# Designs tried in a protein design chat: miniprotein binders against q9h3h3. Part 30

Target 1, 235 residues: q9h3h3
Amino acid sequence: EDGFTAEHLAAEAMAADMDPWLVFDARTTPATELDAWLAKYPPSQVTRYGDPGSPNSEPVGWIAVYGQGYSPNSGDVQGLQAAWEALQTSGRPITPGTLRQLAITHHVLSGKWLMHLAPGFKLDHAWAGIARAVVEGQLQVAKVSPRAKEGGRQVICVYTDDFTDRLGVLEADSAIRAAGIKCLLTYKPDVYTYLGIYRANRWHLCPTLYESRFQLGGSARGSRVLDRANNVELT

## First folded at step 21 (miniprotein)

Design hQ29
Fold by ESMFold2, look of step 21:
Parts: sequence; structure tokens; C-alpha cells
Structure hQ29 (fold): chain B 235 residues (1-235), chain A 80 residues (1-80)
Amino acid sequence: as target 1 above (235 residues)
Amino acid sequence: SKTIEVTVTEETSPEEVAERIVKALKEGAEKVRLTAYGREAIERAWEAIIIAAKRLGYRITVTIEKEDGKTIYTISLEKE
């Protein structure tokens, strides 16, 4: 009924993950090189498949910045996926709590704040601010999609290491806002992505845990963070 | 002002804590403070908050703090 299926969304994400990435790795690259790198590879101009006239001649799946503290550990994803299959045949209820427990058991705890922006200056400016925050240590790791040939919206993903550390998730939101980002943010644990659980799923699970909306008043961070499914505001 | 304090452990029933949250707020407590140490207790406290929010039927605010290695959830009703 939706324009997307879980299988289609997973296949598109997997294809991007498998193509080359353009990476600035602060663990091995001097911070003084960041501005030149950002100027060379603005996300509004880097194309997904290497379109003629773009700065890249080869496909690019993602553009990423790794901070000094970034540790590339996705946890026991294979064990998680096997346990998920077993859960579906067990008769045990499938709930947000069950998914959280699977994520904890298999150490697949990362999650991400997401924002969607049209190609152009606003996207490139937002990405540059996020990339600087990562290199300066306020954020751990971020990536942005390249421009699709059709010119649709692009996504910036800002990762946190543990979606159950709700204070840490709020601190990442605050760092994003401090970089001047005013658009809607949504937070999704990676466990939902690895299991192919999207908004229109057959278990009626909500993969978005939190929404963050820019707000001058009402919080010390300049945003309101809401667990909309449960009608709880986090501060 | 009245703040109700609840310590949540890995043995604590989220449903019973949720009942305490709802009762306290409906009886005029300004805040309910849950203190939890360790992952299981923290998740039980969060589950209690979610249950309480559903039972109350209107938005609550949860302030999250960390002190001495413990997570503190302070629960209040939204300001009118």
C-alpha cells in the first residue's frame, strides 16, 4: 500500500553499503585537511552512480566522517538475525521490548539521528557543520547519502553507540542543534534496520523511537524530543 | 512540593512502579523520581514510565540525569 516495501528498502540500503564510500577518518587524517575535503566532495554534487559532470567518476554509496572516538563495531548482527528468525516461529509476542532485548543480548546497540534535506547549499552547509562536530569530538560518526540522479532528498545519519543510553541520545541531538540544524530529526535504532523493520511492517512496530523538533523555547537544548508512540517528552 | 522517590531494581515489577507513578501524579505529586542502577533496572524503569504514560492518557515529561553511576528519571506532567 505504501510506495515502499521492507525488501525494497533493505535492498537499496544494502547496495549503497556495498559500493565505495568517501571517508574522512579523523583517527588517521589531520583535522586541518577537513575543509579541503568538504569542498571537494559536497554531498549535493557527489553522485550515487558517477553521473557525467560530477566530481566522482565511480559510484559512491556514502560520504562519511569518522571521529577520533569512533569504534567500528556493529555487534553480533548474524546472531541477532538468527534469533529474530527463531523468535518469529516461537509463538512469543513480538513487541518493542522484545526487539530491545534482542539488541541488548546481541550487542547491536547503535542507533542514529536522521535528517532529510534537498540537494543544494542547505544540505552541504548542514553536512559541513555535522562533519566539523564529528572531527571536534562532539559527535562520533556521521554519513550522508550522495545525490541520486533523480535529485530527490538526501539523508544525513548521525550515529550514537547505544540507543538505550537515552541521555547520550539527547546529547547527540543537542550537538546537532549546536551545529545550526533546525529541521526535523528522527531517531532509529540500527536493530530495526538490520532486521528490515520499516514503518509499514506486519508487526506494527514503530522503528522511530524519537522525534526532535527545533524550538527556541521549552527546553535548554533548543529542541523538543518526543517519543510520539508513547506520548513522552524527553529532557 | 512533593516528590515521590522510587528505587527500581532488576527485581522490580514495571507494572507496580507504573501504578505508583499514576497514583502519585493523580493525587497531586509534582514529580516522581525513579533511580535505577544497571541495564536491567534502567530498562524496567523505562517500561514503567511507558505503562504509566499510557494509563494517564496525556503527555508526561521525563528528565534524564546520571549521578554516581545511577540513572535518574524524573517524571512530571506537562505544564498547562
Scores: ipSAE 0.747, ipTM 0.912, lowest interface PAE 0.7, mean pLDDT 88
Fold by OpenDDE base, fold request of step 25:
Structure hQ29 (fold): chain B 235 residues (1-235), chain A 80 residues (1-80)
Amino acid sequence: as target 1 above (235 residues)
Amino acid sequence: SKTIEVTVTEETSPEEVAERIVKALKEGAEKVRLTAYGREAIERAWEAIIIAAKRLGYRITVTIEKEDGKTIYTISLEKE
């Protein structure tokens, strides 16, 4: 839909992870400063490479907000990668269950809700809602991609600590919906990113575990969360 | 409404649990409640749900509750 392959988007995300981040850290910065920070660095105006007239003069990989309970822990990504290579060499069957077991064994359990939005007021408003939810402790951490030079959609990522904690995944969806977000959400574990598993991979693994659709007048969550691969609705 | 309860342990076969889910729902149970303690049992319960969903061939709804270190999955058929 965006004209970019899942591989290209992943490569851009990895490159962005290596550039400087604009971070609001609620652990060290008073919550009262959030509105001024959001006004200074609206995601629609922050440019990937520090374009003239942007609020940033230097390259920015991500704009992020860290909540009070946020602790950066990626687990044993190197051990995960080594185990994945050994598994591929063994010729053993690879299933979504196999990847969950690898992720659990190496403590690489983080995952994220993803939303793609066009640059502009709707993106900045969505990001402000998410940033408030993070600072208020309803969410742990979120990031948004800066504006690309070519334009296109920006991505907001809202993280959860454990993709196997399906209740925590649902709670994060509820918090995103409570922040006024009505677009389609997809949930992707980070293990799939670390292993280079994209759409249409040779193992037929779907890197998107869940889809959340906003629903008016529905359940208390205001959304339906679907495991499309298994045809299971989570409530 | 007939609710079938199944306790899932780290030794429980996901396939056996899946068979119990499928059987219960085919026999007219409105709900199947899986109770699992600890990560391994929780994942086995989830695997059983996936297997059961595949065998049924239609969408199932799973409610998730956490209580006292256990996870409870309640499976129901989506009333169309």
Scores: ipSAE 0.809, ipTM 0.930, lowest interface PAE 0.4, mean pLDDT 90
Fold by ESMFold2, fold request of step 25:
Structure hQ29 (fold): chain B 235 residues (1-235), chain A 80 residues (1-80)
Amino acid sequence: as target 1 above (235 residues)
Amino acid sequence: SKTIEVTVTEETSPEEVAERIVKALKEGAEKVRLTAYGREAIERAWEAIIIAAKRLGYRITVTIEKEDGKTIYTISLEKE
């Protein structure tokens, strides 16, 4: 059952959230220091628990870059969770629309573009491009997982502040592509994460709103962004 | 070219707008342009688009623009 696997992944993500993060914070650190920081902490070499031979001696949950405009605001997460429990007992249908309305009501509006890459040059190069885009102001905040196991895929998360601002979500996709990233991207609102809703859930909700695929050729955007559940392309 | 313009407000029925989108596109309109101001209207416009997409059975393309504080959703059938 895929739901059991998802619960284990969620527990691991929570543990990573609680461990120390390696952060480049453009609000307090000069942009000229970014390249040295990236060279010191390539995500393919930073280990989850500080293995011998890695650049970090301590456990690392996430590697992150905060842009100059990053202003943390999680919204009313506690109220969201309470309303979610009430909705489940209400007999009302649970749909993507009702989740969207809960997120709006409680101002839990952030979301993220995700990409999964194997450790190595491709991952480190992609992360460096994203980190530069954040420091330069095209993106606001991003994080990448450390290396947990040799050969295992790592994830880069690029955040947006409002998943209902669909133009803003598309602009973030464009900024990611402008950084030279050609792999598949998926977009997930944070509301699903706070409520523990994963791919295999009992409501058959799809936590992925959009897929972005690099478009080789004459496309002005450089990618195709698709809401597969509703068969809608966004441009 | 044939473009159908619809203004969406906080009182607008998403189902009514979806019917207008489907009818216009099936009757040969090239585009349907929804204009919405404010979060409630914008979300009603988006809901109408989702309803219309389900009814049409073909992939639709939604071009998203912001103009003078308003959100504009321009809907057309299948894009290459």
Scores: ipSAE 0.771, ipTM 0.914, lowest interface PAE 0.6, mean pLDDT 88
Fold by OpenDDE base, fold request of step 22:
Structure hQ29 (fold): chain B 235 residues (1-235), chain A 80 residues (1-80)
Amino acid sequence: as target 1 above (235 residues)
Amino acid sequence: SKTIEVTVTEETSPEEVAERIVKALKEGAEKVRLTAYGREAIERAWEAIIIAAKRLGYRITVTIEKEDGKTIYTISLEKE
């Protein structure tokens, strides 16, 4: 594990959400421009703070690609947070089912497949594959973290609209695998991020719902998706 | 192949469905197929699967299908 806590990485990700994004929006930009954009802004070279010699002179929080069907809907995050505070105060048991119910009630249903890759060709190639899949409509939206000064791994996030739509989660995994990505993937609902629920939390909640492991020739999807907490394989 | 069919509604108890899943698989059913209509029933079906998996103590495989506003969970002990 890179020497950063899950809380530190989450705080950095939230801080990055507030900085400018480099976006390719397929709704407004021709798909034919994607390759030139990818060549201009390879994630391994784009720096978090616009370091000298980087493709960006200004701070960049994320590099993102929006598909034709992308519509941002975060739901009622404030209502979710208030309900979460009230729930904690009530002393009622908190379970993964409780969080799903809160998420459903407040329409905070987005989630993401995450992959962590070292800076370099493998990252840029993975990102290019994901970006193409988004522009081609196999995925709706993805983002990648810029290179940090300290180095370390960069994260690619591939979103789905509803973490309770388990088929949609599986379809996104299939599209990621079809893009040639073979690394471990983990799926996290955004509700856990909005509520500050990280690894080793006091409620023993796992913010990772699924893991995807690449499997050559073993499944039509090219992976095994596991609900690790419940020991359920999804196919 | 012995497949047990279970329809899950908004009034269906996840615990009762879980018991049916566990019983069916212990009795040698190859598959248990849950059909759920609407979000609440779909989530109840999923909760039942989670409860059943916990009670069984070993990994189960769940195939997910969507047809005409219903979700179908097909549960098996072996990977298809």
Scores: ipSAE 0.808, ipTM 0.929, lowest interface PAE 0.4, mean pLDDT 90
Fold by ESMFold2, fold request of step 22:
Structure hQ29 (fold): chain B 235 residues (1-235), chain A 80 residues (1-80)
Amino acid sequence: as target 1 above (235 residues)
Amino acid sequence: SKTIEVTVTEETSPEEVAERIVKALKEGAEKVRLTAYGREAIERAWEAIIIAAKRLGYRITVTIEKEDGKTIYTISLEKE
């Protein structure tokens, strides 16, 4: 959409990364405690800065669930950023392919499915379903933004570890749909985020690789996943 | 005549594979199957698909499977 709006949201997300997170870590916390934790910290009620009456008294940047097998690895972000600067001064073409190669070379391979929901039952229900899928091992890690003072839509991010593993990206989409999520999903590799490349960027790159739309067919089925830029459907 | 098989390796030209995909689909093949093992081959296969999609100008469907450690991309013209 509006590139300036996307840059504002990205900057707020980066600031949130530096604030404390509320984390349910399945690697150290029994799965039987998840439902109580979800009830204590619904994302529609957890406030960004610890407003009076909210369940949190301190600022919260993100609410997150780490799965049993989650092993964080951001890759060589410093090397990626340096190579990106060199590429920009080289005069060589900047394309989705060159971004993909930079990400591969520097092992910055993570990406995420994103969904945006208004505060309320729908958001809290969606987050609970995602959180359960993570703890049950169908997804690796997810986070959701807290409520801002002015309200507005919140974002759930569901991570995958390698955006070039396109089957893995589709499997994550399927797990999200199996959790009952019917809204639009978009998929963005983390390489774009680390390089500050947002919508309406000067290179005309599209940071969104895929759109996923819920699709009914006789019974509850998965989704239709589309690479809009290349006009390719993935199944 | 219905399915065209292509093995993609680290040394395979994505442009040549794209030409094969486009030709096969325009000549009425139902499917083109690309088989690739290893990251370099898989990415060359994907690049070939993107080149082919651009040349065709019509939406294609890519079914992604994994068999014995190999990635299989099956390409067809969109139905429906």
Scores: ipSAE 0.779, ipTM 0.919, lowest interface PAE 0.6, mean pLDDT 89
Fold by ESMFold2, fold request of step 25:
Structure hQ29 (fold): chain B 235 residues (1-235), chain A 80 residues (1-80)
Amino acid sequence: as target 1 above (235 residues)
Amino acid sequence: SKTIEVTVTEETSPEEVAERIVKALKEGAEKVRLTAYGREAIERAWEAIIIAAKRLGYRITVTIEKEDGKTIYTISLEKE
C-alpha cells in the first residue's frame, strides 16, 4: 500500500518535471525584478494545470529561482543507473554506504532540504524569503510546487551541490533559518530520486539523511541538525 | 582536558578509526578530532564516525570545520 502511494507520487513528480516551469533566473534577470515576479506568481495561487483565475494560463510543474552562481551539473546519471542495476544483481549488500559510493563514483552529488507547507500566506512568505536568499547568494537554487486542484501541502526544495560536503549542507540550513523559516526540514540526496528510491522501498533505505528542527536560543544557525538513523548531531 | 588527534588518509581503515573514537570517548576524552585531506580520506573519516556512533549507542555531536584545505571532524558525546 505504501509502495502504491510512493509509485503514485513518483509518477506525478515525473509529470511535473516535464511540464513548463516558471523560473526566475538571476544569471540573466536583474535582482530588482524579483519582488514583482514573486507578487505575480505566489505558489499558493499558481495552479498545477492553469485553472481559470490563476496567474498562469498554462500548466506549471514547478516554480524555481536560480541564483547568480548556480551551475547545474547532474553528473553521470546514465552511468549511475547502469551501476545500480549491476549492483542489484551482484548479490552485494545495498546499504546507505553503497548508495553514497555510487553517487560519488558517478558524480551525482546534489541534494536538497525540503519543507512542506499548506497553501496560504505562510507558504508564500516562506517561498519569498527563500527566493530572496537565492538571489542574494546565500543559497544557489530552490523550487516550490504549485497549487494542486485538490489542495494539500506544497513542497519547497532548496538544493545544495554536494551532499558529502556536510559543512555546505549545514550552511544551507543556516541560510534557510536566517530567512525566518521555522518548520521541520528534511535533507535528501538526489541519488535516491534518480534511482527511484522513496520511503517504504524494498531495501529499507531511508532517503532522508538529516532532519533540521528550529531551536530558539540554539546554535548559531538557529536549528538542531540530526542524522536520526545514526544518532549523530551535526554542528 | 584531553583531545585525541587522528589523521585519516586514503589508506586508513574506518573500522580502526571507529575503535579509536569509541575507546577514547569511553576512557574520558572530551573530544576526538579527525583531520582528513582529499575526498577519499574525508569519506573514510565520516564512515568511521558513523561506525563509532553505532557502537557507542549514545548520541554524538560532530563539529565540522575546514582549515588549510583539510576537513576537521570533532567528535564529542552529547552533553545532558
Scores: ipSAE 0.775, ipTM 0.920, lowest interface PAE 0.6, mean pLDDT 89

Design hQ29
Fold by ESMFold2, fold request of step 22:
Structure hQ29 (fold): chain B 235 residues (1-235), chain A 80 residues (1-80)
Amino acid sequence: as target 1 above (235 residues)
Amino acid sequence: SKTIEVTVTEETSPEEVAERIVKALKEGAEKVRLTAYGREAIERAWEAIIIAAKRLGYRITVTIEKEDGKTIYTISLEKE
């Protein structure tokens, strides 16, 4: 299998976060410049390490669009990490509920809808639609991974500011669907990302809260959003 | 009764609300409506829903609305 561990996945995520990002920041850049920027930096062509023939000559960790209303607030990440270490040594159960309470206590409340697409026109088109939705104010912030050297699927992350605001999470799903996205979406709170907890983690935690599947005849060509762990449909 | 109304506060037991949800739906209520104001109450209401879903063993549908600063969770069974 790929041989990834939670430690390995965390290290790769940290490296991407620390490399330069390509950012369209609507707070400081006119919306009329977006189309030119998208044409210059299609995610299927922007390479992780600046391969020859790429639009980028330097490593790129992420390609991002910040909306007019984007106000970054990571919360008390250091306090969260310290409390997480204490929880691990305490003998108390590590459950989705205890992770949620840690996130609430330390105000690390953001989360994201994710979609995975192969490099090419479909990826670039989906990213362009998401980027426009961010600049137009239907979404607040999104990022997409660059192309890996040997290919493989890339990820688009669409952020929400509070994973406990479940109506807001559903509204973001609706905005993504309105941009023409029909693929599977999964929702992950950022607390799992900040703690380096990925799918194959040693605590058997599931970082995915919701799955969204496009469904005609649901809420205005909406989707079916499921909390699979608890067998709950959200509408 | 077709709809059961429950107000959830920061003092409310999620386990007791879950029992009310399960009982109401099993006895034929069409909907259970939880109203919560403030983060603690909203999270207690959500905890009650999760407990109820586990006890019921069937998929439930939760409709989420916000009115006058209050969160409203409307719970129903997914019928056939």
Scores: ipSAE 0.764, ipTM 0.916, lowest interface PAE 0.6, mean pLDDT 88
Fold by OpenDDE base, look of step 21:
Structure hQ29 (fold): chain B 235 residues (1-235), chain A 80 residues (1-80)
Amino acid sequence: as target 1 above (235 residues)
Amino acid sequence: SKTIEVTVTEETSPEEVAERIVKALKEGAEKVRLTAYGREAIERAWEAIIIAAKRLGYRITVTIEKEDGKTIYTISLEKE
C-alpha cells in the first residue's frame, strides 16, 4: 500500500491542478490530430516536474482531453466550503445525505471514475482508449496524472457532470468498458474532494460511492457496479 | 414472472414504498418496478430502494432506465 496517506494524495492532486496541463481540446483541434498528440505525450513518459529527456520540459499537473460537449462548470465551491464549515460548527449530524444536499444546493455535482495503473504500455493504451472515447463523444472529459519521480501508479479520471444521475454514472462506466478497460474502477464525487473528506475521515463517510468490476459475458455494460454503502448492484 | 409496479411522486413516503418493495419480494415477486417523474420523486424512489435493501439484509439488483421524462427502477434479487 503506497505509504502516502489519502490526505497526501489529495494535497498532491490539488497542487497538480494548479500546474500547467497538457490538453487536447476536441472543440478546437481536429480529431485527426489525436493520434499524433497521444504519441507526443504518452502518460507513462510525461513527467510531473519536466525531467530531462521527458516529452515535457516544464512541470505538468495533468494530461487532459476535452470532448465537444465539455463545459467547465465547477459550481459554487466557495459557498459549499462556507456551508460545510457552518455545518461542522453547528454540531448537526453529518451523513452522505447531508453532503448530497450541500452538493445540490451549491451546484457542485461533478464526479469521476478513477482507475490506477502502473506506468507503461497498459496505462498508455488505456489512456488512448479513453481519449478516443472522449473525442468521439462517448465521454465528456478525462485526465491522467503524469509520471511521478518515485514511480508508483498513475490515475486516470473520467468525469461525469452529475454524481446524483446514477444512469449517467453507469453510462460512463459502460463507455470506459467499451474502450477495453478491465481494471477496477471507483467513483468519487468532487464534493468529497473539495470538503477534504478522504479515507478514514472523522465522520466515517466513504468517499467512494460506486465500485465497478469487469465481468465477462455479463450484462450489456460489461461490468457490475456496486453501491457499497447500500449493498445495491446497479445494472 | 410477477412484476409489481409502484409510481413514486414527490409526496410519496420512501418508507411506504420500501415496505411495498419488501412485501412484494417476500411474497415471491420477481421484480418491483418503480416509476418516478422529476428529481424529487427519483430521489424518493432511490431512498425507498436503500431502505428496502437494508430491511432485506441481502444485496439487491437495480436496473435504471429513462423513458419519456421518467426514471424507472427495476428491483430484483441478485441471482447467486
Scores: ipSAE 0.710, ipTM 0.894, lowest interface PAE 0.5, mean pLDDT 90
Fold by ESMFold2, fold request of step 25:
Structure hQ29 (fold): chain B 235 residues (1-235), chain A 80 residues (1-80)
Amino acid sequence: as target 1 above (235 residues)
Amino acid sequence: SKTIEVTVTEETSPEEVAERIVKALKEGAEKVRLTAYGREAIERAWEAIIIAAKRLGYRITVTIEKEDGKTIYTISLEKE
């Protein structure tokens, strides 16, 4: 991934964000309807552009579940972006600490655990478990990408309100594991996404704060959550 | 069996706390416990942990708890 590739990925993500979403909103929809909705729209079968034979006839950017307590607040994204531009021209160092402070100052605090799964039963089962955890209140909001083309991996994003609330981030990891998910998870604050900072960035910043690895056996936590950049394990 | 207790406030130097963490663990303390109330103190405590981890050169484990509105970071060297 280089700067050119990062710009194309950002454009594709923006296009998906702007297309229609398939949403189960627990704030307005009874929880008893969730299983039927999941059966109608499995992420392995919902297509990005409405292919023949899919359950959707129009483009779908994301499939999402909003929990009953979900209160969206993106914060001051425009102010964040302006402050970021000023920082870049100031000659001051750009570090993970300065990005964290910008995010705090502008209240752009959300982040997400990510997992990547191939289309099929494993993906659909994982999504169903996450969706139920959201509706039951263990998680607040999640989304999953639709099927783009045969053979491609899809992503489930599980959001948290505040990436500086590290216990809350760990609690979300635990809720994901309780849903039976054993694959690698990575955690990324939304501030990096809003500023277009991806792995191949010129500042050598790492947008992934944590990795979570499922751990059978002697761990009371059931997973290992590691800040690899700082070599710190969280429990 | 020795635990070193440190209270972190909005005026606390993360660098000074990091020095206390490193010294305590190198002198054989089993754990260092940081207690912080409020966002600024919590972030200063976290910065101190990051500084300490870099100076130690070993993986550390941080246990995170909340008690009565306070955040508690308990730091130890990784076992193994």
Scores: ipSAE 0.769, ipTM 0.919, lowest interface PAE 0.6, mean pLDDT 88
Fold by OpenDDE base, fold request of step 25:
Structure hQ29 (fold): chain B 235 residues (1-235), chain A 80 residues (1-80)
Amino acid sequence: as target 1 above (235 residues)
Amino acid sequence: SKTIEVTVTEETSPEEVAERIVKALKEGAEKVRLTAYGREAIERAWEAIIIAAKRLGYRITVTIEKEDGKTIYTISLEKE
């Protein structure tokens, strides 16, 4: 999308996961401090490497907000990877159903709604809406990428605990829409990232399970959620 | 409107459920409701929906409800 390969974008995301994060943790910080924190660290101004004049002096991988109910559980990622290697060696057919069963077996169930926005007021406003929804308990956890030196779009990730809980995925979409976000959303399970399954992979697996399009006067949720690969609309 | 009810269990074949969905919709059912209890049955029900959608060759709409540890998928052909 931004001239980079899906593999390059994934490598950058993994590198960013290893750098320090700017975190608002609602479990330890009063909700009343959120507005001051958002004003201090607007994602359009926070720079990836701590550029001069940025609100951060050190590298920042992500800006994140943790809700009261947030518990980090990635599951058995190593066991998942080993099972995936064994599956590839077996020559058995690999389907989205196969990956879902691997994810369930190893408890690697997290997934995220993704939105890409240009740096500026619209991004900061979208992030503020998401951060508030996380602190208020409508969402569990979200992160946003800092501003890159080369510019480009920033990504907001809104997580759900279980990509197989399709109702929970839809509820998160509804909460994002209620926060006033009208852009295209895509939902991706983390299992695809952990297994290195990107766009145009040799197995023809689509890492995007769902897309959400804003719709004025449509469904009670204010969006249409589509499983494009299977031609199923979820309501 | 004629609604066809199907209970999905851990022993239920997704292919058999898909055939029932396709048959019901071709016979003029407006909705097919799948009821599934527990993770395995819920995933089998979803797999059946995917198979049915592929066999039909057109977009289907699925409403999702949860009640007392069960998931209910309601399938229709109507584009909302």
Scores: ipSAE 0.808, ipTM 0.929, lowest interface PAE 0.4, mean pLDDT 91
Fold by OpenDDE base, fold request of step 22:
Structure hQ29 (fold): chain B 235 residues (1-235), chain A 80 residues (1-80)
Amino acid sequence: as target 1 above (235 residues)
Amino acid sequence: SKTIEVTVTEETSPEEVAERIVKALKEGAEKVRLTAYGREAIERAWEAIIIAAKRLGYRITVTIEKEDGKTIYTISLEKE
C-alpha cells in the first residue's frame, strides 16, 4: 500500500471529483476521434494540478470515457446518508446485508472495478484498452486519476450500474480482461465511499466485495473472481 | 451428476435455504441450483449462499445465470 491511509486516498478522490474532468463522451464525439484524444491526454502525462509541460494547463480531477449507454444516476445519496446516521443511532446490528438494503432502497447501486498502476506505458496502454472497450459498448463508463506530484500509482475505475447484479460485475471483469489487463482488480460499491466506510472501519465491513485475479489458460473469462470475505468464487 | 433444485422467494428464509444447500452437498450432490425471481429473492438466495459457505468452512463456486427475468445460482464444490 502506498504510504497513504485509505481515508487520505478517499479524501483525495472526493477532492478530484470537484475539479474539472477531461472527458471523451462517445454519445457526442465520433469513435474515430478516440485515438487522437488518447494521444493528446495520456494519463501518465496529464498532471493533477496542470504542471508546466503537461498536456493540461489547468487542474484535472479525472480523465473519463463515457459509453453510448452511459446514464449518470447516483441515486439518493443524501437519503442514504441520513438513513445510515439513523441506523448507527438505532444500535441495530450493521452487516453487509444491511448496507445492500440501504443501497437498494436509495438506488445507490453503482460500483467499480479498481486497478492501481504506476505511471508510464503500461498505465497508458491499459487506459487505452479500457477507453476502447467503453466506446465499443463493452463497458459503460471508466475514469483514471491523473499523475500526482508524488509520483504514486494512478487508479483506473471501471463502473457497473449495479453491484447487486453479480453477473454484470462478472461481465465487466471479462471485458477488462479482454482489453488485455492482467493486474489485480478489486470491486468496490460506491455506497461504501458515500458512507465513509474505508478499510479497517469500526464496523468490520469490507468495502471490497470482489477480487479478480488473472488466470493463464483457465476459464473462458481469463480470471477468477473471489468474494474473499465469504470464501465464494464467482464464475 | 445429482443437481438439487431450490426455488427462493421473497418469503423464503435464507437460513432454511442455507441448510438445504449444506445438506445437499454433504449428501453428495454435485450441484445445488437456486432459482430466484426479483431483487428480494435474489438477495435472499445470495445470503443463503454466504451462510452455507460459512457453515461448510471451505470455498464454494457459484455460477450465475439470468434467464427469463430470473437469476440462477449454481453452487458447486471446488474440485480438488
Scores: ipSAE 0.806, ipTM 0.929, lowest interface PAE 0.4, mean pLDDT 90
Fold by OpenDDE base, fold request of step 25:
Structure hQ29 (fold): chain B 235 residues (1-235), chain A 80 residues (1-80)
Amino acid sequence: as target 1 above (235 residues)
Amino acid sequence: SKTIEVTVTEETSPEEVAERIVKALKEGAEKVRLTAYGREAIERAWEAIIIAAKRLGYRITVTIEKEDGKTIYTISLEKE
């Protein structure tokens, strides 16, 4: 059940990537317009298919905010996929280190902090905090899923340019915490998504590299970041 | 010394560095500092940390710093 749900959620996410996005682009739009845009398109009210009474009449795949330093670079995803198929055919052991080397070789280095929130004020407030941090240049890019017809939790994704830059991953966690986010965060490299490596995969690869837990008063960063697979805390 | 310094290069074995980390911490070092220059050395240093953590069997804490084109990993035991 957990594998089928992960594959289904991935297929839904890929289908959403092909639909129109509601974007605030800080490179072309004044930061002073952000509050009006957030009020117009609260994620809890934006619907996946443009339902009657929603702020969107057309389907929306994602709501996104682009920072001033945002540059879309996905790397060589096709070369990555070909190398992954060749590796599987070779019968060589596949480790998290192997995937990192493939990602580096093909420049597929993006990753994201993920948070799942129920629709409503807490989601919209969390998104507003993240969107502000992106426009202020503390984060590069973020997206949030629209409200599904069936309801359920919405996901906020906050991207970093390089999942191998562990300091940059920690800095993004700190910026998310500074934006007032207190929920559990999980960090996932995009390479796992591009290769179809989900939870409970046949290689026993964990697609989540890090977990961040909010802490009051303990760490200078306001969170504890843990690599659970390796039993390493990052500070 | 309370802190053991280890330089990691592109030719450095992650396993050898891991052994040095484990030895230093077992001998009562408070910290092990890995210094790495360039992407390959940085990743080898990280691999060494993972191997060391596995060999120790308990949680370790890693502080990450960037200075003058180098990455510095400072390893310590989680004080109970």
Scores: ipSAE 0.803, ipTM 0.927, lowest interface PAE 0.4, mean pLDDT 90

